Miniprotein binders against q8wxe9r568to878. Designs and how they scored, part 27

Target 1, 311 residues: q8wxe9r568to878
Amino acid sequence: EEEITVDVRDEFSGIVSKGDNQILQHHVLTRIHILSFLSGLAECRLGLNDILVKGNEIVLRQDIMPTTTTKWIKLHECRFHGCVDEDVFHNSRVILFNPLDACRFELMRFRTVFAEKTLPFTLRTATSVNGAEVEVQSWLRMSTGFSANRDPLTQVPCENVMIRYPVPSEWVKNFRRESVLGEKSLKAKVNRGASFGSTSVSGSEPVMRVTLGTAKYEHAFNSIVWRINRLPDKNSASGHPHCFFCHLELGSDREVPSRFANHVNVEFSMPTTSASKASVRSISVEDKTDVRKWVNYSAHYSYQVALGSIW
Key: E = the ipSAE of ESMFold2; O = the ipSAE of OpenDDE; V2 = 0.75 times the mean of E and O plus 0.25 times the DockQ between their complexes.

## First folded at step 16 (miniprotein)

Design Vd1 (at its last fold request DockQ between E and O 0.85; V2 from the best seeds 0.71)
Fold by ESMFold2, look of step 23:
Structure Vd1 (fold): chain B 311 residues (1-311), chain A 81 residues (1-81)
Amino acid sequence: as target 1 above (311 residues)
Amino acid sequence: KTKTVELKVEGMDGPTREAWEDAMKIMEALQKLPGVKSVRVFIEDGTVYVIYDPSKTSPEEIIKAIEEAGFKAELVSVEEK
């Protein structure tokens, strides 16, 4: 049967400030991929929520696609596959193309301004180095619009959250020796009663503690990685911070490196174009009325939270 | 304050290339008319919705612009926004 699938994927990257997680620098890139199975000569037209065409649409009612936003966005620096008639786009903002047969390909890409006021959550991190002892504490809080204790079925989640704490290269060899002997000094367990800022750590408590998810050293990233499957958590109260704590004891202060990480890396995905709010409003295939049409949306976020020069 | 006029343009029965081209000609003609805020064309049956400023234009002027572009249009309704 005849079919066309449109995949719209946001990619957010940037840098946010240490204390209040203000967005200091950001880039939002959206890529649109097409996979189609169409017979004969059939030109396609793709309708996006492009602000330059707002209110001025030529469409068939059958070609209108369900959308998840009422916003109209400005498309910057559009770049196209060779199958797109770029003169038509530049003259009329119509995305006219002849898709590759049965081959998934990137139709176009463009940049946008970040469409939200804030990121879905904030991360505050405090570090200290005292002799050969290193402590790291982080507090993750859902942003107000995301943590309003809404019905979980209507909230768009952050998925596969990964917070990476780079470990200085000088510490890696110590971790290898430590991991050979026990392999548990860098792993974390969820503690029901765990609190941040505590200084009472006994020999029976884990070196790392989290209140949600898991944390362990991952050699592939040269980092301690805090992983959370889904935010917001189903059972967390609105405004409740999720915490990470780590205490590292090095052999001596002579083993403390002179270089420290200056950032924490945050990555996660969302099943919507949350960064750009790009949306497919219509998909038309010339001379055809019985084509099955699908649209998929996703976003990936990858950014740094600044720590200053001391981490 | 704006009004919306619904028109029916004869002879449009997409989804053909000709229907797309005809709709574009209508769009361009109406966008030149002062007071027209937006134009939406449904090419399967020639239904056209025009949002306009009634102090600057009228359904009669809108129909005239379409007819000067080479198409026949019939007034269906006028509604306040």
Scores: ipSAE 0.698, ipTM 0.927, lowest interface PAE 0.6, mean pLDDT 81
Fold by OpenDDE base, look of step 19:
Structure Vd1 (fold): chain B 311 residues (1-311), chain A 81 residues (1-81)
Amino acid sequence: as target 1 above (311 residues)
Amino acid sequence: KTKTVELKVEGMDGPTREAWEDAMKIMEALQKLPGVKSVRVFIEDGTVYVIYDPSKTSPEEIIKAIEEAGFKAELVSVEEK
């Protein structure tokens, strides 16, 4: 059985301001991978929503791929695998290639301008220090300005959300608790629907709370990691923020740093090319009409949110 | 304002390489015409859609350009958009 699978993946990276989470800088890289099982020499043509192709298409009706977007995008810094006829691309913007058989490979990559005005959600973080007591609080809200959030019926989720708060090395021991079987990381208590304010919690042990997901210190990141499986949460009331809270009491012999962290790291995925809006418009295989064609879309976001001073 | 003309080109039976090559020749010929905004060619049956500025070109000129490229085209329809 003959088949071709096209994987289109966005990678968003950037730096975001504190407060309103404005994008200060960003990079969007889209990679297209191909896996094909085709008999003989099979010349393929891939059609993208390239603005330079807009309206000028040569295709078979059967080779048109379903797309959810009508957007045309500007491709920047295109790079191709050696199996692509780059001369054809430069002359006609047609992506003509002879795929490697039974081997997943990167066909091409390109850069785009971020397709949205805002990120899918905003994260506001406040840090306070009172003597040896340190508090960190974050509020996460879905962004109404992000297109995928506008219609609940067509909403695309953020998946495997990870928010990382870098922890000073001196504090790492405070997030460990002794157990009979060894040291375990302190985990946050989940309090769904809670709104955390400034709470003075006295105690030598850190207190962590989240309204959604889980939070714990993870050594691999040297961070407290707030993990949320999916945003928006279907069981949460619309418009209410999700909150993370951490209270830490440091020993008198410990120096309180001037900053807890300069930034928070955010990562998540989306099951669509939400960053670029890149889409496969067509896949054609020469002299073949019965090729099974698949397109997968995804985006991965990784960015830093700037934090204010602790004082 | 633009118009869309639908044409039928004879002898185009994709997904052959020849059909692709012929389609490219047609597209190139049409893109040279003043007022042509977009060209869509379905190579399985030779259906050609041309969006054009009616102040600058016409269905007759479009057909002529295809003929000059070495193909035969027939007018199917003209629509205003």
Scores: ipSAE 0.788, ipTM 0.952, lowest interface PAE 0.4, mean pLDDT 89
ESMFold2, look of step 16: ipSAE 0.654; ipTM 0.921
ESMFold2 (binder alone), look of step 16: mean pLDDT 78; pTM 0.712
OpenDDE base, look of step 16: ipSAE 0.783; ipTM 0.951
ESMFold2, look of step 19: ipSAE 0.695; ipTM 0.926
ESMFold2 (binder alone), look of step 19: mean pLDDT 78; pTM 0.717
ESMFold2 (binder alone), look of step 23: mean pLDDT 78; pTM 0.721
OpenDDE base, look of step 23: ipSAE 0.770; ipTM 0.947
ESMFold2, fold request of step 24: ipSAE 0.681, 0.625, 0.636; ipTM 0.924, 0.913, 0.909
ESMFold2 (binder alone), fold request of step 24: mean pLDDT 78, 78, 78; pTM 0.714, 0.721, 0.718
OpenDDE base, fold request of step 24: ipSAE 0.655, 0.656, 0.643; ipTM 0.922, 0.921, 0.917

Design Vd2 (at its last look DockQ between E and O 0.81; V2 from the best seeds 0.66)
Fold by OpenDDE base, look of step 16:
Structure Vd2 (fold): chain B 311 residues (1-311), chain A 81 residues (1-81)
Amino acid sequence: as target 1 above (311 residues)
Amino acid sequence: KTKTVELKVEGMDGYTREAWRDAMKIMEALQKLPGVKSVRVFIEDGTVYVIYDPSKTSPEEIIKAIEEAGFKAELVSVEEK
């Protein structure tokens, strides 16, 4: 059975301000991978929602791919695999290529301007230090300004959300539970509906609480990592913030570093090209009518949220 | 205000290199016309959809442009949007 699979993946990177999470810097890279199983010489044409092609298409009706986006995008810094006829692209904006058989490869990549005004959610973080006591609190709210959040029926989730709070090396010892059977990282307790305002002074052990997901120190990142499987959460009322709370009692005020981490790292994925709005409009295979065609869309976001100086 | 004209071009059958080349010639000819906003060519049967500004061009001018490119086209329909 002959098939072609097109994977379109956005990669968003950036730096976000404190508070309203304004995008200070960003980069959107879209990569298109091809996996094809086609007999013989199969010249393929890929149609994208390229603004320079806008409305001018040569296709078979059967080659038209269903698209949910009506947007046309400007491609920047296009780079192609050697199997692409770049001359054809430069002359006609048609992506003509002869795919490698049975091999997943990157067909092309390009840059775009971020298609949204805001990120899918905002993260506000406050840190307080009182003597040897350190508290970190974060509030996560879904952004109504993000297009995928506007209609609950068509809402695209953020998946595998990871929020990383860099931990000074001096504090790492406090996140280790001496268990008789081995070192286990302290895990947050999920407390739904708890007002995180009451510092429960529980003794010398770090206290972590989250309203959603899990939080623990992870050595691989040298960070406390707040993990949320999916946002928005179906069980949470719309508009309520999700909260992370960490209370740490250090051995002395001397263990308080003069500078805390100046940023929080955020990562998540979306099952759509939400960053670029890139879409495959058509896939054509020369002299083949019965080719199964698949398109997968995804986005990966990785950015830093600036933390204000905790003075 | 735009209109959409549907045309049928003769001799365009299937997804061949020749059909593609012919479609490109048609598209290039139509893109040169004032008021043409969008051209869709279905090479399987030679159906051509042209979105155009009726104040700047007409179905007759569109057909003429295709003919000047060396093809025959017949008007199927005109829709107002």
Scores: ipSAE 0.611, ipTM 0.900, lowest interface PAE 0.6, mean pLDDT 88
Fold by ESMFold2, look of step 16:
Structure Vd2 (fold): chain B 311 residues (1-311), chain A 81 residues (1-81)
Amino acid sequence: as target 1 above (311 residues)
Amino acid sequence: KTKTVELKVEGMDGYTREAWRDAMKIMEALQKLPGVKSVRVFIEDGTVYVIYDPSKTSPEEIIKAIEEAGFKAELVSVEEK
């Protein structure tokens, strides 16, 4: 039973602007891993949607894989495992390799341009300081301009969403005084028509409130972490924002640091290559016509949302 | 403003290292012709599609390039696509 599995993983990193989440900086790194169970000497060829080979292909019709995109991408800074013939790649753009048997390994990695104009959702954050009281509010909205969000019937979810608000050391005492660090969490219930931002009772509230997911201080990150298992949320009307609210009362206004966090960190995963649009077009194994072939795609996003100097 | 020629290359009937090597020779020969835009080779039956600029080359010149590379090719069709 001969088989080969190709795992394609996008990793997006970057910085987006305050408020409108325009992409200010981005880096996309794609890693391709191989796991194979092939008998004998098994020379393989991998076909990607590399723009430099567009229209120039040598294939067996049986080796053509289902397409995930019609786009062709430019591969930058390609790096290869030692099993890849780099001279063949540089002369012909053919990815020719002999895989390690029964051992998952990284075949190659490359960089590309982010393939979307927008990220899957936007995060707007507002802060205020009034004496010794600090308030932070965030609104999360799904982006209609992101390709995976355009058709609700075929949406690809964002999974394990983590939004981190860095906490200055001066603020950790407030979490200790109300409870031990890491104990405080807030379960949220999404409400249709909920209005976030109406107020206001000090001293009797949770320190933090969310309309979806949970929020608590996590010492491992030195941050308040808003966690959402899955977006878009199945129980919410399309287009309604998901909200985070935090209220802190400091010991005095002299304990408010002059400099707050300049950014919020956002991380999540998607089962797609939406960052690069990298696609496996063909998988060929020399002298073999009945190898079972699998291709898996995933993307991981990790970026900063700028806040300026008011956090 | 291009045409596509479909050719059949004699003797190509498998998915072997030799067939790959032969297909690479054909690919390289055709990519060097002025006016050839793209080349697609199906190695299981020797089908070759060439997209070309008819003001710069022709099916006859394409076949000649394949023959100079050591292979025999037959014209199947020409289409504007």
Scores: ipSAE 0.595, ipTM 0.896, lowest interface PAE 1.0, mean pLDDT 80
ESMFold2 (binder alone), look of step 16: mean pLDDT 77; pTM 0.717

Design Vd3 (at its last look DockQ between E and O 0.86; V2 from the best seeds 0.70)
Fold by OpenDDE base, look of step 16:
Structure Vd3 (fold): chain B 311 residues (1-311), chain A 81 residues (1-81)
Amino acid sequence: as target 1 above (311 residues)
Amino acid sequence: KTKTVELKVEGMDGPTREAWRDAMEIMRALQKLPGVKSVRVFIEDGTVYVIYDPSKTSPEEIIKAIEEAGFKAELVSVEEK
């Protein structure tokens, strides 16, 4: 059986402000990969939701791909694999190519402006230092301004959420490999002023608490890593923040650095091109009418949230 | 404010290279007409949908443009939007 698979993947990178998590800078790169199993020479045409194509389409009815987006996007800095006829693209905006057989390859990439005004969620972090005691607290809230969060029936989740708090090298000794704390979703009313009660830590072991997911120090990142499998959480009431808390007792006040990490790293995926809103409108194969066609969409977000001075 | 005309182009039976070429020629010809806003060509059977400003062009002018490009087209329907 003959088939072609198109993978469309967004990569969002950026820097986000403290507090309201405004996007200070961002970059959206979309990559399209092709895997095809086609007999003989098969010239293919890929149709995207390119604004310069809007309204002018040459297609077979059967080659129209289902799409959930009605948006047309502006492509910037298009780069193509050598199998693409770039002259045809420049003249007609048609992506004409002869795919490599049985080989996954990057057909093209392009940049877009971020399609949303806000990120899927906001993260607020507060750090306090008292003598040799350091506390870090974070509050995570889903953003109502993000389109995928507006309709519960069509909501697209954030998956494999990772929030990393960089740890100073001096503090690494305080973290043991086995400090994994995962708490079930607490129904506790957590607000911006809510602190997890400072347990008098009679020792050098960090106390970590999360209302959702798990938190532990991970050497690979030199960070405390808060991991959440899925947002929004199915068991959590909408609108309540999720919280992270860490309390660390240092050996002395001299171990408190003059500067703590100025940022938190956030990373997650979504099962859609939520950053670009890029979509495949059509896939055509020359002289072939019985080709199985598949399109996969994903987005990966990786950004830094700026932290204010902690003292 | 706009109308949609449906046309049938003779001799178009995709997905052949020839059908794609012909469709491109037709599209180029139609895009040159004043008032044409969008052109959609289904190459499997030569169905052409043209959205146009009726104050600037007409189904007859659209057909003429296709004919001047070397093809034959027949009017199927006109709808107002």
Scores: ipSAE 0.725, ipTM 0.936, lowest interface PAE 0.4, mean pLDDT 89
Fold by ESMFold2, look of step 16:
Structure Vd3 (fold): chain B 311 residues (1-311), chain A 81 residues (1-81)
Amino acid sequence: as target 1 above (311 residues)
Amino acid sequence: KTKTVELKVEGMDGPTREAWRDAMEIMRALQKLPGVKSVRVFIEDGTVYVIYDPSKTSPEEIIKAIEEAGFKAELVSVEEK
């Protein structure tokens, strides 16, 4: 059972503007991993949609892989595993290597430009700090300009969406009191209202509401975390806003002037997609014609959304 | 405006190290020729497609470049775009 699997994994990072989430800074790091089970010494060649080889290919017809794009990309700052002949790459752009047997390893990595103009969704956040009261509201909308959102049949979901609202250290005690009361998510409790009488806990409990997913303070991140398993939501049309709301009352007027963080962190994965449009065009194994070949793509996104209020 | 010539290179018969070497030599020779825009070599049977600018070169010059590199090539067809 001779086989070779090529995993192309994109990591997007960046900063987007408040409101419309224009991409202000971006970086895509692509890592290619190989797992192979090949008999004997088997020299392999990997063909990417490298713009420097555009149209110039040496290949067997059986080695041509299905591609997802007609675009050619620029590979920046390529770095290789020691099994790659780097002189060959630098002289001819051929990725020639002898894979480690039965051992998954990183063949190469490189930087690329993000291939889309927009991200899969936008996050608009409004904050206010008025005396001892803090409010945060967010609206999440699927982007109409992102290619995967235009056609339900080609749509690829954002999975394990995590939106993190950093909490200043001075405010953490308010969320620890919420943890003592067992309130971690608006889905876990009906709306909280202030009691007319005295309470045994100072101040009103934070009120958090979401229209999708869950929201709670997570100590591991020192943040309020809004988690959504999958976007777009199967019960909502694309472009339907999903909302987060939080109200927090601070207990001390003498705290150093408090503010909400200057950014919100967004993180999610998109399986079977490519943020870079990197594409494996061919996989060749010397002197072998009966090798099973697989290519997998995946993308992970982690970026900051700027907020409108700062100190 | 471009044309595509299909050539058959003698002696390229499969996925061997020699076939890869020969294909690379042909690639290098053709990339030096003015007017050649792209070269695609199928090493299992020696089929070569060359996209070229007909105002700068011709199938005859392309074959000549391959022959000067030490290989024999036969014209199979020429097609516009």
Scores: ipSAE 0.576, ipTM 0.894, lowest interface PAE 1.3, mean pLDDT 81
ESMFold2 (binder alone), look of step 16: mean pLDDT 78; pTM 0.723

Design Vd4 (at its last look DockQ between E and O 0.81; V2 from the best seeds 0.73)
Fold by OpenDDE base, look of step 16:
Structure Vd4 (fold): chain B 311 residues (1-311), chain A 81 residues (1-81)
Amino acid sequence: as target 1 above (311 residues)
Amino acid sequence: KTKTVELKVEGMDGPTREAWRDAMKIMEALQKLPGVKSVRVFIEDGTVYVFYDPSKTSPEEIIKAIEEAGFKAELVSVEEK
C-alpha cells in the first residue's frame, strides 16, 4: 500500500513575564516532515492554510484533508528541502515536491506569529527566605483566554508538562537522601486538598508538596522538576489553581544566595499546532488515486517565566 | 455579499499533469476577474467552484473567462452564501 504521512510540528519558545505571564518575546517555528512510501516518481503537492493561497485550491476531492481550523496564516521565512520546487512556490504558493522514498525528512519550515494572545496556563511563583529557611510556591491556572480551553468538548490538553525550578549548586546536597541503596532524590507528596500555608517544618530534609503530578530534584536539569501528565486535570475543578510547594532548611543563612534563579522553565506539548494554527489542507500525488494520507499535528512549548527578585 | 457558482469544465480528468496545467490556467484566468475571491478546482472531474462578489462579476463573466482561457464550461448551480 502506498502512503504519505505529514507531520506538522510547532515549536514555541519565549520569555514570559511574572504575574500574568505576558509574552515578552516569542518565536514560533513550524516544521513539516514527510514520510512516504510511493512507487516510482511521485510528484506531490502539499496545500497549507497559507493566507496567500486564500482558498485558491486545485485538488482532487480525496486529496482534501480534514481540518478543524478555518484560519489562514502568514508564513514567514520559508525554507525548503531540495526536493521542493521553490520556483513553483514563489509563483503559485504551491508546495510541489518529489519526496524521498521511505525516508523521514524535513520538507519545509517556516515562522509564524503566535496564534493566541495568552499561553494555555499561567504560572505564578513566590519565593521567600527567612534566615536559613527557603520556601518556593507556585500556582498554576488554566487560561480562559487560550482558545483550546474555551470549549470543554473540544479542549486540547497540555501534555507532559514540566516546570523546572533551577536550584543553586549549594543546595543540591539537601535534595539527596542517603539510603542503603544509594542516593535518591526527594520526591513530593501529592496532597490534592492541601492549602499550602507556611508550615514550620523542623528538619533538614526538604519538603515538597504538589496538588497534582509529581515533584523531585532532577540532576539532569539541576532543578526541582514539577511534572504533570496532563492539563487540565479531569479530576480538578475548573478555575482552581494547582500548587507546588517546597520548603528547604539550609545549614546556615550563609548558604542563601543573594539571588535565586531569575526564571522558571516551562515545557509541555499539545497534540495540535496550537501555536501556529498551521494546517494541511490537501495532499495530492500525481497519477495516484489510492494513496493513504495521514497528517499528525503537534506543538512543543518551551519558555521561561521571569521571577521577581526575592528582595 | 458572496455567491458561489459551480461549473463543469470539459476535458479535465485528473490527476494528470495536463489536468493540473489546465486547472492552473483556469485559476489564473479567474483570479484576474474583479470580484473573484477564491477558486477551487477539482481536477478529477473538472468541477470548479468560484466564490465571487455578485456586484463585480457574474456567472456569465466567469464562464467567459474560462472560455477565453481555452476551455469549455457549463453552469451547474449558483448559491448564495
Scores: ipSAE 0.744, ipTM 0.941, lowest interface PAE 0.4, mean pLDDT 89
Fold by ESMFold2, look of step 16:
Structure Vd4 (fold): chain B 311 residues (1-311), chain A 81 residues (1-81)
Amino acid sequence: as target 1 above (311 residues)
Amino acid sequence: KTKTVELKVEGMDGPTREAWRDAMKIMEALQKLPGVKSVRVFIEDGTVYVFYDPSKTSPEEIIKAIEEAGFKAELVSVEEK
């Protein structure tokens, strides 16, 4: 049974401002992978929503793929697998190739701009260091301006959300001892309606609380990591902020760091969607009209939120 | 502001390398013609849709451009919109 699968994966990276999460810098890298099971040597053609071909297409009617976007995008810095005829692409913007059989490979990659004005959610963070006391609070809200958040019937979730708070190197020894955050079994539970920060700190005992997900120190990242399986949360009212709180008492003020990283790292994936709105408009196999054709989209986001204060 | 002409190009009867080559020649010829906005070629039967500015070109000029590229085309219809 003959088949071709096209996987379109966007990788968003960037920097956003601390207060309102304005996108200050962004880059989207799109990779297209092919997995095919085709008999013989058949030339394939891939039709993308490339703005330089807008409205100019050579196609078979049965090769037209369903798309969910009306956008046409600009492809920058295109790079191709050796199976692509680059002269044809440069002369006509046609992606002509002979795929590797039964072997998933990267057909091409290119850069685009982020197709939305906002990210799926915002993160506001406040930090303070007062003597030997360190406090961090974060508020996470879903963005009303992001397209996937406007229609609950077509909502695309953010999955495996990681929010990483870099821990200064001066504090690493504290996390390697029982008296510090990482060595206590401080588990955050989903506390619907819980009063964030209502529990007082007893002595030097670290306190972390979240209203959604979990938080703990992770040595692999040298960070406190707030993990959320899925946003938006099905059990939360619209517009409800999700909160992270941490209060740490150091052994002395000599352990207070002189500097802390000025950012928080945010990472998550979104299935069935794209950050660039790259779209496969057609898949043609030269001599075949009965090939099963599949297109998958996904996006991964990894960016920094500026902090503005020492830890 | 634009009109659409539907043409039928003779000799294009399926998805072959020859048909793809011929379609590319037709596309190139029409994209050079002043007033042509966009071109869509369906290679299984030689159907060609040309979106054009009627103040700059006409179905007759479009057919002539295809003929100069080496292909015979017949007018099927013209739509206003």
Scores: ipSAE 0.671, ipTM 0.923, lowest interface PAE 0.7, mean pLDDT 81
ESMFold2 (binder alone), look of step 16: mean pLDDT 77; pTM 0.711

